# VH-VL binders against q9h9l3, part 94

Target 1, 176 residues: q9h9l3
Amino acid sequence: PRKMVAIDCEMVGTGPKGHVSSLARCSIVNYNGDVLYDEYILPPCHIVDYRTRWSGIRKQHMVNATPFKIARGQILKILTGKIVVGHAIHNDFKALQYFHPKSLTRDTSHIPPLNRKADCPENATMSLKHLTKKLLNRDIQVGKSGHSSVEDAQATMELYKLVEVEWEEHLARNPP
Short names: E, the ipSAE of ESMFold2; O, the ipSAE of OpenDDE; V2, 0.75 times the mean of E and O plus 0.25 times the DockQ between their complexes.

## First folded at step 5 (VH-VL)

Design q1 (framework fv_amlenetug; at its last look DockQ between E and O 0.04; V2 from the best seeds 0.00; counts 0 for: pae E 12.4 > 2, placed apart)
Fold by ESMFold2, look of step 5:
Structure q1 (fold): chain C 176 residues (1-176), chain A 122 residues (1-122), chain B 108 residues (1-108)
Amino acid sequence: as target 1 above (176 residues)
Amino acid sequence: EVQLLESGGGLVQTGGSLRLSCAASGFTFSDYAMTWVRQAPGKGLEWVSAISGEGDSTDYADSVKGRFTISRDNSQNTLYLQMNSLRAEDTAVYYCAKDWGRYSYGYAFDYWGQGTLVTVSS
Amino acid sequence: EIVLTQSPGTLSLSPGERATLSCRASQSVSSDYLAWYQQKPGQAPRLLIYGASSRATGIPDRFSGSGSGTDFTLTISRLEPEDFAVYYCQQYDSSPYTFGQGTKVEIK
């Protein structure tokens, strides 16, 4: 079977009034939750808003951050040919300026069986924090220092495992 | 033109449940965080809950944690508030509000709906 | 939790007068994350000021905001008849994103 990884990214605000989301941290874990990649990334544009309350990114993190072009190359090497799991993952791919094959993409915000296990409507979008608490009885994104992308990537993989057999069989019968 | 239209309010008994909806139009719904704010009759404003643009992050006031669930359907441009285990103190007009910050909540609320009344009685 | 205390509770003034509304926070609030809203009876609130001093779109220049730390002020330089309403301050620096209890500006 294909290797499977989970990805989570944190973004900062660039562009006018900090409205554009630019990649500033990326974490990738394998199926077992081991960290394959975890780097702070320096956006190619000026950072207007670190969004620290949610991103956890501070000015000091950018001092030794990997430039975006280099980080993107490293990340894409890891993702190529793999099933990639994420939560609202199109935002992560947009920040990477990358298009991963739809047949190899798994988005925990768009999996009907997972929503049903959480007792929410099939097409509703639920937060990673809420799904993790409800289905895994674990708290993530705790405290006032912003999110941890490693913690979030690990939680995303654990959530997918709850529905992996069922959903992979569904996708085999209903190719995207 | 930005419009926010709340619905689903009404009279319910203590311990009951109700689901509020907010239909949004005139902006790219998935780009913006959304918030519920309530106002008890004759009282001030109280922040209730917020949800990020993609729904991957939520936050709640302590008074409603564990009883209320905020959610959104970006394909239908609709915000929801599921209210369970209702108490008399939940009686209020509930407003749907748009955050002006992109994707993240915790900014100011630049557009508000007209509100829907929830009355909880014994 | 940051508690916002507004003063006075009621401000009775005539059209043409200057109104000064106070909002005091129980702990320091970044000026970037303080807002003022206006609410008329039977209506939803309307955003007036964000970032302590920036006017929202379409808000007349007679409305101005100032302050930092724990002390914030909304000023209406010359009251118009339509300005008689309740005004709320709100901090959005940290959750829960609390509002003040309101100041009613009423016609004398």
Scores: ipSAE 0.000, ipTM 0.566, lowest interface PAE 12.4, mean pLDDT 89
Fold by OpenDDE, look of step 5:
Structure q1 (fold): chain C 176 residues (1-176), chain A 122 residues (1-122), chain B 108 residues (1-108)
Amino acid sequence: as target 1 above (176 residues)
Amino acid sequence: EVQLLESGGGLVQTGGSLRLSCAASGFTFSDYAMTWVRQAPGKGLEWVSAISGEGDSTDYADSVKGRFTISRDNSQNTLYLQMNSLRAEDTAVYYCAKDWGRYSYGYAFDYWGQGTLVTVSS
Amino acid sequence: EIVLTQSPGTLSLSPGERATLSCRASQSVSSDYLAWYQQKPGQAPRLLIYGASSRATGIPDRFSGSGSGTDFTLTISRLEPEDFAVYYCQQYDSSPYTFGQGTKVEIK
């Protein structure tokens, strides 16, 4: 079986009116929750909005941040050939300007069995925070200091592990 | 001034192949993701394929996956679409479109070419 | 995929009148990643609005976009003769980046 990793990214606003979501932090953990990657990343364009209340990113984090192109190369090297687990992961891939194969992607925001287990509508999009509380009895993204991408990536992996067997069987019968 | 010029369209038989090109100028080509959008005669717009600025990541609509290949040559400021196993439903005007956001992917399209017509006959 | 449904299919109005076009998404479009385009016969589409409510460069102020979540609106405050065309909405939240089926604004 292929190795599995979970990813979570934090983005800041760049471009006109800060509309572009630019990668500012990326965290990757393995199946056991061990951190494989965790770096602050410097966008190629001027940051208009740090979105700190959500992202946890502050100006001081950008002082020694890894340039985007370098970070992207490092991250892609880790992801290539792996099953990648994430929550609303299309946002992470978009910020990375990278498209992982659909057959090797697992999005915990779109797994009906996971929602069912949490007593949520199967077709609803639930937050990582809600699912983590409901299924893992753990509080994440608490306070006003913003998210921790490492914590979020670990929670995402733990959630997926709850439905891994069932979902992998489903995907085998219904390949994307 | 930003300019996009498509070429390579024409008449092709079902099962045939065709290669489209899009020549870009007026902006730093490699800084922007590029996209192909098509429009069947008298119909609406359909997203077909996109490629990252560096050309190392691609995405496709399900309707063309496995048959079409998007690529780019940043040294020549040119975008390509290799179309194989063409079907009647692939008949359309094909537009190349520039991503709005610099160093981004999929942020609407602020510039379009005039399109090139591809007709697939049975 | 996110399906965008535009209404009405055709809007018949006179120059000087107000035009209101709707775009409904089958699911929520995050970050308001919604664009509007104008297309005239025999021409390529032209970007009008991005980010649901931001006018693209060079677009007259009579064009405005509003909305969030699943419901979006394009408004033309006072139609000019050159505004009679087909208008498309597009989401660029997630792949595939789908378009609405279009609304034709025609002269009454």
Scores: ipSAE 0.539, ipTM 0.856, lowest interface PAE 1.3, mean pLDDT 94
ESMFold2 (binder alone), look of step 5: mean pLDDT 92; pTM 0.939

Design q2 (framework fv_amlenetug; at its last look DockQ between E and O 0.03; V2 from the best seeds 0.00; counts 0 for: pae E 20.8 > 2, placed apart)
Fold by ESMFold2, look of step 5:
Formats: structure tokens, sequence, C-alpha cells
Structure q2 (fold): chain C 176 residues (1-176), chain A 122 residues (1-122), chain B 108 residues (1-108)
């Protein structure tokens, strides 16, 4: 049986006008929520916009950050062969410059049973904060200091567990 | 007491633009999704657009996609609808409505504003 | 898109009578995602019923909702003078969150 992990990434702005999203933090947790990886990551390009309000990334975090190429290697070693859970996970894979097999990918922003459990329309794209409050009765991403990728990855795993049996059975009947 | 007050309606030519505003009070604005619903004179209600409490998720009716943009400023307790490339069929009273669902949209609308009239003429 | 068709278009009744309004969906709608609204001339709609059968805060118990799947009903057990208005059903099961065309309840 394949092991399952959850991932969450924070990005900063690089490139012209800071519009390119580049990886600056990645957190990975196991099924039980234990942290397997949590590093600040130095993008290969100059950081134009730290996006701190959302990312929680500040200049001091980059001083000793792991270079992107090294961090990517470490992260991909952890992800290979595993079911990877995330929220709007395409953005995380894009920032990693990585494709994970669709059959091993679980995106909590696109799971109809999870939306229905939250009393949301099945085709709505719901934020992690809202789903977590609605279904786990917990506030994440509180305050004005930006997101914690550890907190977000843990919440993502707990949300998936709420629908895991139903959704895994659905995917077995309807392979992607 | 929950209150919603729309403004920014008026007369505009086909192809023109308007920005509607909805001032909210009497509840924690950022906790609730908001929506725009319109009603052409003498006609029924048409859902237009919705936005989540933090503004991170939006949705639109097919008839307005690409032309209208919903947004919110939670520091000012204000909902917006930017309407571009207006057509005669967009003529309606536009209502601002509060979703009863916390943080997410796509639930029933428990409070409504008085509406603001948008008239699009050639 | 889920189309909601209300019937009748107009319902002419006297105060004290029972009103029965129907809403039919083109596709199945979970009864947790069906609402009813009342609208008087020159006013915004008012939420009456959500989840097909739950009354909104402050709505009198003469208003009741029922139904599931494709067929939903709003009942006003004993019409009061203030109940003469247009009534809309709305589904919020899937986007776009469509309304019915309305049923006008008017004084006979």
Amino acid sequence: as target 1 above (176 residues)
Amino acid sequence: EVQLLESGGGLVQTGGSLRLSCAASGFTFSDYAMTWVRQAPGKGLEWVSAISGEGDSTDYADSVKGRFTISRDNSQNTLYLQMNSLRAEDTAVYYCAKDWGRYSYGYAFDYWGQGTLVTVSS
Amino acid sequence: EIVLTQSPGTLSLSPGERATLSCRASQSVSDDYLAWYQQKPGQAPRLLIYGASSRATGIPDRFSGSGSGTDFTLTISRLEPEDFAVYYCQQYDSSPYTFGQGTKVEIK
C-alpha cells in the first residue's frame, strides 16, 4: 500500500515586476501530521517581492535558506512513489518544476465529497482556511503575519482524512 | 443590524463600464461570502457572481464571465462589481447579498441591499 | 445549469386560504441546497426557507417547505394580507446558483 504525504509551499515574487512565483518554503507531513521536511528555500533568481502578507517569508529567512536545486532534490526524493495530498496542488508542483502522477495526486480544492461535507457546492473552489474552519472547527492562517506551510500541510492532511475512504474508492472505480 | 447599501448605478452606453459598490455593516464582513444578484425590470432574479469571505475564491454566471469582476475590500467592509463591455441585457437592478455560509459561498442569501439600477442604452 | 420552473405563474387567492407553490428542477437537487424567497414590489427579496424545509430566522410557521430531487413545494398554510408577493425558489447545489422565474401570489 502506498504511503501518503501532504505538501504545502510558500512562494515569493521573482522576474519582471515580481510576477513569477518562485518557491521559498516547503513543508511536507506524513499521514499522522509529523513533519518530514520544512525548509526555507532560496530561489535561483533575485527576489523582487517577498509577498510576506501571504507567504510569511521575510528577508532574514533567505540568509541561510537551502538553494532551490538542492531543496528540489530533497523534496522529490520524499514525494517519489507516494500519494501526495495538497490544496490547489498544481501551484506547488509548478513551483517545484515537477509533475507528480495524477493517479497519486489528491487535491483538497477539487474533491466533491469534501465540498458537500462543508455544505459547499461541489464545483466551487474553496480555500483551505474556509474548509478547515468549517470541517475541523479550527482557525488557520490567523493574523497578519502570513501563512505557515507546516500548519497548512497538516490541515490539508486532516481534511483529506475526512473523505479518504469514499474518495479512494471513487478513484479506484474512476481512474484518472 | 445587518445593512447592505449599493451605489454606483446609473445610465451608461453599450460598451461602457461601471463599478458598483456595496457598503456593509452590522456583521463581521470578512467572515461571510458575498454575492451580486440582478433583476431586469419586470423580470425574475439572476445570480451574477459570488466571492468568498477572504476574497480568495470567486465565481461568475456564464453571461458575465470575462466582463465582470467581483472583489472586496475587507478593511473598508465594501463589496465591488466592476462591469465592463456592458450590453443592453445587463440593464437591471443589482442587489448585493450576504451569504449565510461562513467563509464560503454558494448558500442561501439571508440579507439583501436595496439594489442599484444600471441602465445600458445605445 | 439547473433550470428551475415554478408553477403556477400567478396564484390568485383570498386571505385565510392555503397557498401551494411548486418548483421543479431540470436536474436533481439535494434538498439541503434549495431556498425560497419572498419579494414585494420595490423591495429586495427576503429569505423564507433554506435547505428545502428550514425556516429562516423570524419567519412565521405558516411558511413551510418540502420536497426533494426535482420537485419542491412552498406552502403558506393561512395567507395573511402581508403575504401577497412574488415568491422565488433558488438552487445552490451547483453553479450557477439559479432562481426560478417566480410565482406571483395576488389578492383574488
Scores: ipSAE 0.000, ipTM 0.450, lowest interface PAE 20.8, mean pLDDT 88
Fold by OpenDDE, look of step 5:
Structure q2 (fold): chain C 176 residues (1-176), chain A 122 residues (1-122), chain B 108 residues (1-108)
Amino acid sequence: as target 1 above (176 residues)
Amino acid sequence: EVQLLESGGGLVQTGGSLRLSCAASGFTFSDYAMTWVRQAPGKGLEWVSAISGEGDSTDYADSVKGRFTISRDNSQNTLYLQMNSLRAEDTAVYYCAKDWGRYSYGYAFDYWGQGTLVTVSS
Amino acid sequence: EIVLTQSPGTLSLSPGERATLSCRASQSVSDDYLAWYQQKPGQAPRLLIYGASSRATGIPDRFSGSGSGTDFTLTISRLEPEDFAVYYCQQYDSSPYTFGQGTKVEIK
């Protein structure tokens, strides 16, 4: 069996009008929630909007941040060959300019059994915060200091573990 | 000035293969993701495949996955699309398109080539 | 995948009139990652709008985009003769980056 990791990224706005979502922090945890990676990342372009309210990223975090190309290499080395769990993970992969094989990707924002367990519509897109509160009785992303990517990655992994057996069986019968 | 020039299109039999090229100029090629979009005669636009600036990440539409391969040579400022096991429904004008965002992947396309026609006959 | 449905299929108008084109998504498009393109016969598409409401470089101000979530609109405030063409919307929120089926703006 392949090893499993969970990922969560924080992005800032770059390019004209800050329209581009650029990677500014990435956190990766293993199956047990241990932190494998957690770095602030410096985008290659000027930051127009730190999106601090959501991202938790501030200008001071960029002073010694890891350059994007270097960070990307480190992150991809960790992800390669693994089952990668995330929430709305397409956003993380897009910011990384890397797309993991679909067969090795698990997106907790698109797992009907998880929504069912949370008494939510199976085809609805629920927030990580809502699912975590409902199923884990834990509050994440509280306050105005922005998200913690480590906390979010850990919550994502814990949520997936609740439906892992059922979902893996489903995927085996219905490969993407 | 940004320029994209497709080539390699032509007539091919069902089950055959064809390799398209897109020569790029007027911008730092490796800083931008590149995309192939196709348009069947008299029909709309269909996203086909994309590749990251560094060329180490690719993505495909389900309709072409396993048959098409996107690649690039940044030293030559050229984008490629290897098409195998071609089908009649692959008949289309194939456009190469530049990602709008620098150091980004999968954004809007601000520049397009004039396209190259691929005709697959049964 | 996100399916984009454009309406109307064909819009017949005269020069000088206002054109309103709709694009509806089957699910919410995050961060307003929605683009509009113009295509004339025998030509490649041209980017008009990105980010749902941002005008691309060199695009006249008579073109404007609006909307969020699942409902987007392209407006041409005053049609010029060169504006009669086919218009496509596209989402680039998630792969595959799908296009609408297009709206043809033709001369009445």
Scores: ipSAE 0.555, ipTM 0.864, lowest interface PAE 1.3, mean pLDDT 94
ESMFold2 (binder alone), look of step 5: mean pLDDT 92; pTM 0.938

Design q3 (framework fv_amlenetug; at its last look DockQ between E and O 0.82; V2 from the best seeds 0.00; counts 0 for: pae E 4.0 > 2)
Fold by ESMFold2, look of step 5:
Structure q3 (fold): chain C 176 residues (1-176), chain A 122 residues (1-122), chain B 108 residues (1-108)
Amino acid sequence: as target 1 above (176 residues)
Amino acid sequence: EVQLLESGGGLVQTGGSLRLSCAASGFTFSDYAMTWVRQAPGKGLEWVSAISGSGDSTDYADSVKGRFTISRDNSQNTLYLQMNSLRAEDTAVYYCAKDWDRYSYGYAFDYWGQGTLVTVSS
Amino acid sequence: EIVLTQSPGTLSLSPGERATLSCRASQSVSSDYLAWYQQKPGQAPRLLIYGASSRATGIPDRFSGSGSGTDFTLTISRLEPEDFAVYYCQQYDSSPYTFGQGTKVEIK
């Protein structure tokens, strides 16, 4: 009976040469795809590279963005105690400075039954865009303005639903 | 200058408990994640546990989960590791280490303490 | 968990020679999350490289890192006497943040 949410984040480059990925947007949706959280977030350090082609983040988004520490508190309150679904979700948790229990984490980039449904090798790390096209017949991440974290979170939840029964049973037999 | 000083190691019997401390100075302690890494005699490095800069998020290696508790006191600039139900395989030098990333976006460690030896005897 | 396998286990070289150390991951690791450490007997590890290729503060430019995906390399362009030590790679992409088993660089 645990509630389930999906998360997706957009990052900008900070630190030396812009190599550090810092949180600049976070979107969380519930099981039905309703938006529970969607905020632009101001990193606590200088932004070296907005990465706009992929992130969709521009300077104007940062002017009134929620400071990282405040946003993190809001986000963690939503995530605590829930099953959290994401795609390559470890990157989102790193950007949040957060460890979520493995038993409550679902990563659509590493679910063998999901890859099998897409006619992909079970151990391959497939992109969200590719899985969504193959399995949901839907194009995401289209256009010139970068990714939508709301759209991506919603797609991630729908992908998980395709294998939810099988995968939850697998995890119950094989607790991490 | 960044400095990390471990203390609290020693000899303890199997099933016993021990608390390690790490005093930090030379940086804004609460901005950085902290980690314990151990090294058994003659062996390589093993990650044990990490804690976020604020102290509100922790993680553990499977081998210590449920037995060890990482914590920090940001007002005293001190990291702790409470070790319970100790086993022979917990015998190691324990290092505290500072995350290189100011706001805990990674867990690579740019400063390490000198280590404190924990010996667990039957 | 991601297993890191280092090769060779031991590398016997003379001062002035180039050392090339390999680290192979069991799964792809983002290059932003690969580090290298040096450890001498009786001492704590010292961070050399983070993000696969960025030198840590105070590390001489004879140390360089490269690689991506599953294959990473540490190069010491000209070994100095103080460089004979054990070297570890570490991934910090996903928990647990595992280390390789080490490569010992020793004097021939």
Scores: ipSAE 0.309, ipTM 0.757, lowest interface PAE 4.0, mean pLDDT 89
Fold by OpenDDE, look of step 5:
Parts: structure tokens; C-alpha cells; sequence
Structure q3 (fold): chain C 176 residues (1-176), chain A 122 residues (1-122), chain B 108 residues (1-108)
């Protein structure tokens, strides 16, 4: 079987009025929750909005941040050939300007058995924070300091493990 | 000035193959994701395929997956679409489109080519 | 996939009138990643609005975009003769980056 990793990214606002989301941090963990990658990333354009209350990103984090092109290369090297788990993961891939194969992608925001286990509607989009609290009895994204992408990636992996067997069997019978 | 010029369209039989090209100029080609969008006669727009600036990542609509291949040559500022196993429903004007922003998240397109017509006979 | 439904199918108006075009998404479009295009017969589409409400470079201020979530609107405050065309909305939140079926604005 292929190796599995979980990813979570933080984005800042760039472009006119800060409406463009640009990658500013990326964290990747393995199946056991060990950190494989965790870097601040410098967008190629001027940051208009750090979105600190959500992203946790501050101006000081960008001083020695890894340039986007370099970071992208490092991240893609890790992801290539892996089953990649994430929450609302299309946003992470978009930030990376990267298209991971659908057959190797697992999005915990779109797994009906996971929602069912959490006593949520199967077709609803639940937050990572809510699912983590319900199923893992753990609080994430607390306080006003913003998210921790490492913490979020670890939580995402733990959530997926709860439904891994069932979901992998489902996907085998119903390939995307 | 940004320019996109498609070529390679024409008449082809069902099951046949065709290769489209898009010559780009007026901007740093490798810094932008590029996209193919098609429009059947008298119909709306349909997203077909996209490729990252570096060319190392691609995406396809389900309707063309396994049959079409998007690629690019950044040294020649050219985008390509290899179309195999063509079907009647592939008949359309094919546009190449440039992402509106360098290293942007989205695929909104600020520049389009004039389009090239592909006709697949049934 | 996200399905975009535009309304009305055809909008018949006179020059100088206000045009209001609707685009409804089958699910929420994150970060308001919604664009509007104008297409005239025999021409390629032209970008009008991106990010739901940001006007593209060179686009007259009579064009404006609004909305969020699943409901978006393109407004032309006062139609000019050159504004009679087909208008498409497009989401670029998630692949495939789908278009609406279009609204034709024609002269009354």
C-alpha cells in the first residue's frame, strides 16, 4: 500500500484588496503524526492581509520564510505518489498550484461515514474543529493566535484513521 | 501586449486524433497557469484542462480524462492539447486562456485566444 | 461538481436601462471565487469581474459584481449599445471550474 500523509496550509491575502489567497505556511505529517514538513512560505507578491486571527501568520514570520517556488518543490516532492489526507484539501492544492490525483486524495470534509460517526448530516460540510471535538474529544484552533497547521494536519490524520478501513473499501468499489 | 494564438483545429473523424497549439507572448509564460476552454456551436463554455506554470501539474474534466493530454513548452512559450479518441461531442471552438494573476489561487482568465475550431464527424 | 445556474436565460432591455443578472451555485463558493465574462458573437470571452466583486482592468465602472455563498449578481447600471452580448459566470473554487449556461442580454 501507498504511504499516507496529511497536509494543512495557512494562507494570507495578496493582490488587490487582499482577495487572493497565497500560501504562507505548510505542514505535512505522516501516518503517525510525525512532522515531515513545516515551513513558513514567502508569497511571490506583496502581502496585503496577514489574516493573523485565522492564519496565525505575522509579518515577522515572513522575514526568513522560504520562497514560494522553492517551498512548492519541496512539498511536491513529499506528496508525489502518496495518499494525501486533508480537510477541504482543494484549498491547499490550489494554494500550491498543484493537482493531486483524485484517486490518491482524501478530504475529511467530504467523508459521509465520518460525519455519521460524529452524529452530523452525512452531506453537510463540518469544520475540522467540530469533528475533532466530537470524535477525538480534543480542542484545536483555540484562542486568538490563529491556527496551527501542524495541529490541524495531525487532527485531520487522526480523524481519517477512524474511518480509514470503511472508506478505503468504499473507494475501492467506487473509484473516483 | 498579451497575445494568445491557437492553431491545429480542423475536421477529424470519430476515433481520430488532433493536436492543438497555443502560442503565447507579451507576458512571462512560465509564471502563469494555462487552461483550455471549449465551446460547442451555439452552446456555453466548458472547462477542459489546466496546467501549472511549471508544467508539472495537470487537471482534466471528466469528459476528456484519459483521452486528452495538456502540456507546455516554456522555452517556446507554447501550450498544447493532444486529443485522442475524439467523439462527436468534442466538436467545439477551443480557446486557450491565461490565468489572470501570477501565482494566483484561481483560474479566472484575463486573456483568451481567438479560438480554433475542431469538428469531429459522426 | 459545482453547478452554476444563471437567470434569466434572456434579458431584453433598451440602451440606458439597468441590467441585473443572477448566478446561483449548487453549493457554496468559497472565498467568493466567482468570475463574470462577456462574449459577443464571433469573439472570445472577456473577463469582467473576478473575486465576485472585483472589476478587471479596463472594465467600465457601470459593470459591478456582488454576492457570496451561493448567490451572485452582475449589474450593468446603464446599458450601452456595446453591452448587448452573452454573459457567463464561472466558479474557480474547486475543480472542475464550471461555467453557468449564460444569459443573453439583447436589445428590446
Amino acid sequence: as target 1 above (176 residues)
Amino acid sequence: EVQLLESGGGLVQTGGSLRLSCAASGFTFSDYAMTWVRQAPGKGLEWVSAISGSGDSTDYADSVKGRFTISRDNSQNTLYLQMNSLRAEDTAVYYCAKDWDRYSYGYAFDYWGQGTLVTVSS
Amino acid sequence: EIVLTQSPGTLSLSPGERATLSCRASQSVSSDYLAWYQQKPGQAPRLLIYGASSRATGIPDRFSGSGSGTDFTLTISRLEPEDFAVYYCQQYDSSPYTFGQGTKVEIK
Scores: ipSAE 0.053, ipTM 0.700, lowest interface PAE 3.1, mean pLDDT 92
ESMFold2 (binder alone), look of step 5: mean pLDDT 91; pTM 0.934

Design q4 (framework fv_amlenetug; at its last look DockQ between E and O 0.03; V2 from the best seeds 0.00; counts 0 for: pae E 16.7 > 2, placed apart)
Fold by ESMFold2, look of step 5:
Structure q4 (fold): chain C 176 residues (1-176), chain A 122 residues (1-122), chain B 108 residues (1-108)
Amino acid sequence: as target 1 above (176 residues)
Amino acid sequence: EVQLLESGGGLVQTGGSLRLSCAASGFTFSDYAMTWVRQAPGKGLEWVSAISGSGDSTDYADSVKGRFTISRDNSQNTLYLQMNSLRAEDTAVYYCAKDWGTYSYGYAFDYWGQGTLVTVSS
Amino acid sequence: EIVLTQSPGTLSLSPGERATLSCRASQSVSSDYLAWYQQKPGQAPRLLIYGASSRATGIPDRFSGSGSGTDFTLTISRLEPEDFAVYYCQQYDSSPYTFGQGTKVEIK
């Protein structure tokens, strides 16, 4: 049986005007919510905008951060062969410069049964914060110090568990 | 050419409701956060609300929390502000503004609409 | 909440003179998340400076910004007739993204 992990990333601004999103933190949790990986990551390009208000990343975090190439290798070793759960997970894979097999990818922002449980339109894109509050009665992303990728990854896994049986059966009948 | 056009302003009595719209063109709407800023007659600028490019994240000034709701329809390139329980102090010109940052709000506002006047009377 | 206090309230100058506008924050503004806007009567604001010192596209060289932490300055090196307007600073470090009360630059 395939192991399942949840991932969440935080990005900083690189490139002209800080418009490029580059990976600066990645957290991976297992099915039980235990942390398997949580590292600050040094982008290969100059950081123009730490985006601290949203990312939680500060200059001090970069002092001992793992270089991107090394971190990417560590992360991909963890993800390979596993079902990977995330929220709007395309953005995380883009920041990793990686494409996980669609058949092994679960995106909580696009699961109709999950939206139905939240009394939301089935084809709407719903925020992690909204789904977590409504379905888990839990506030995440609290405060002005930015998001926690560990907190977000844990919430994402818990949300997926609510629809796991139904959605896995759906995907087995309707392969992507 | 980036264009933002507000509509839906007018005269409303205290306790009433209005829905403001902002039609956007000349840029990829869903890539950018959007903001409402207001200006009472003869007064300075006041930030009201912001919404991320996807619509997943929103934020509000304390003076409007619980009464105003920001939303967007990325298929129609339109930003909205639903204004309920209006008060006299909500009288202002309301501007729609484009954030220059991608995805997240809270950068500078590089393009502004012409504004729409909301007048709240007793 | 970060309160921005602009000084002076009104700056009366002649064309060709240097204008210096101050914006002081009640607490430090991180990563130079400070912008300056110009607004003429009956018009929407126009972005001049972002990141405390970076000039927005199409803004003439006579506009420059400086400062960090709690003390920020907008300088117009030689006032042109079209520069007489109200100027606002804005912090975008943390919500609420507050504006200063404005400095009116008027013709003497």
Scores: ipSAE 0.000, ipTM 0.480, lowest interface PAE 16.7, mean pLDDT 88
Fold by OpenDDE, look of step 5:
Structure q4 (fold): chain C 176 residues (1-176), chain A 122 residues (1-122), chain B 108 residues (1-108)
Amino acid sequence: as target 1 above (176 residues)
Amino acid sequence: EVQLLESGGGLVQTGGSLRLSCAASGFTFSDYAMTWVRQAPGKGLEWVSAISGSGDSTDYADSVKGRFTISRDNSQNTLYLQMNSLRAEDTAVYYCAKDWGTYSYGYAFDYWGQGTLVTVSS
Amino acid sequence: EIVLTQSPGTLSLSPGERATLSCRASQSVSSDYLAWYQQKPGQAPRLLIYGASSRATGIPDRFSGSGSGTDFTLTISRLEPEDFAVYYCQQYDSSPYTFGQGTKVEIK
């Protein structure tokens, strides 16, 4: 079986009005929740909005941040060949300017059995925070200090593990 | 199940005002950017406006800047579009669309409402 | 703004045939931020493809997207009766997030 990792990214706003989401932090954990990668990342463009309330990113975090091009290379090396688990992972891949093979991607925001287990509609898009509370009885993204990408990645992995067997069997029968 | 239901469309005179609403359900509304897209009768799709999940960021097409205002009430799971100084060329079916992205707007739109018709006449 | 030009305007085919739709951008679309939508009469658009080549959830594998830079293609390998509709491409590289003018796939 292929190795499995979970990823979560934090973005800041760049561009004239801060509408462009640029990668500012990336965290990757293994199946056991051990941190494989956790770096602040410096966008190639000027940061207009740190979005600290959501991202947890502050200006001080960018002082020694890893340049985007370098970080991207490091991250891609970790992801290559692995099953990548994430929540609303399309946003992470967009920020990375990288698209992982669909057959090796697991998005916990689009797993009907997971929603069912959480007593949510199967075709609904539920937040990571909600699913984590319902299924793991754990509060994440608490307070106004912003998200922790490590915490979010760990929660994502734990959620997926709850439905891993069922979902992997489903995917085997119905490959994307 | 994700559902988007537009309302507020109708007939309005040139120079008039109208407010559209979009009731959302089946997803964590505040986590996603929302977008208005319109379609004139027999024509293609045109991006109109977008708002971030938190509502702290908005953007507009040049054709509606200064006249339209996008807003949202996350406590009510509702998206709004205030349209002022309406023109004949604003006649269209207006769709609310869920943005795939959680941090920004302008991504692909994975869910759409059925639309509400706005007709502007002189 | 990025202008997307779709071709042909109308494509007349029979069920079971292969459909090839083109979308050309006036400038390069970064990171292949290109989506395809299907719209049937009286209905809202439905997302088919994102990221130029990724199928949205629930989309049959007979739909595929390809291309990069300025040239993109939507392919329907074997048309089903329910596939006759108008198809739009859309770029989300930069604001305004423009759509193509559409290609109508009609039954011959």
Scores: ipSAE 0.000, ipTM 0.531, lowest interface PAE 13.0, mean pLDDT 90
ESMFold2 (binder alone), look of step 5: mean pLDDT 92; pTM 0.939

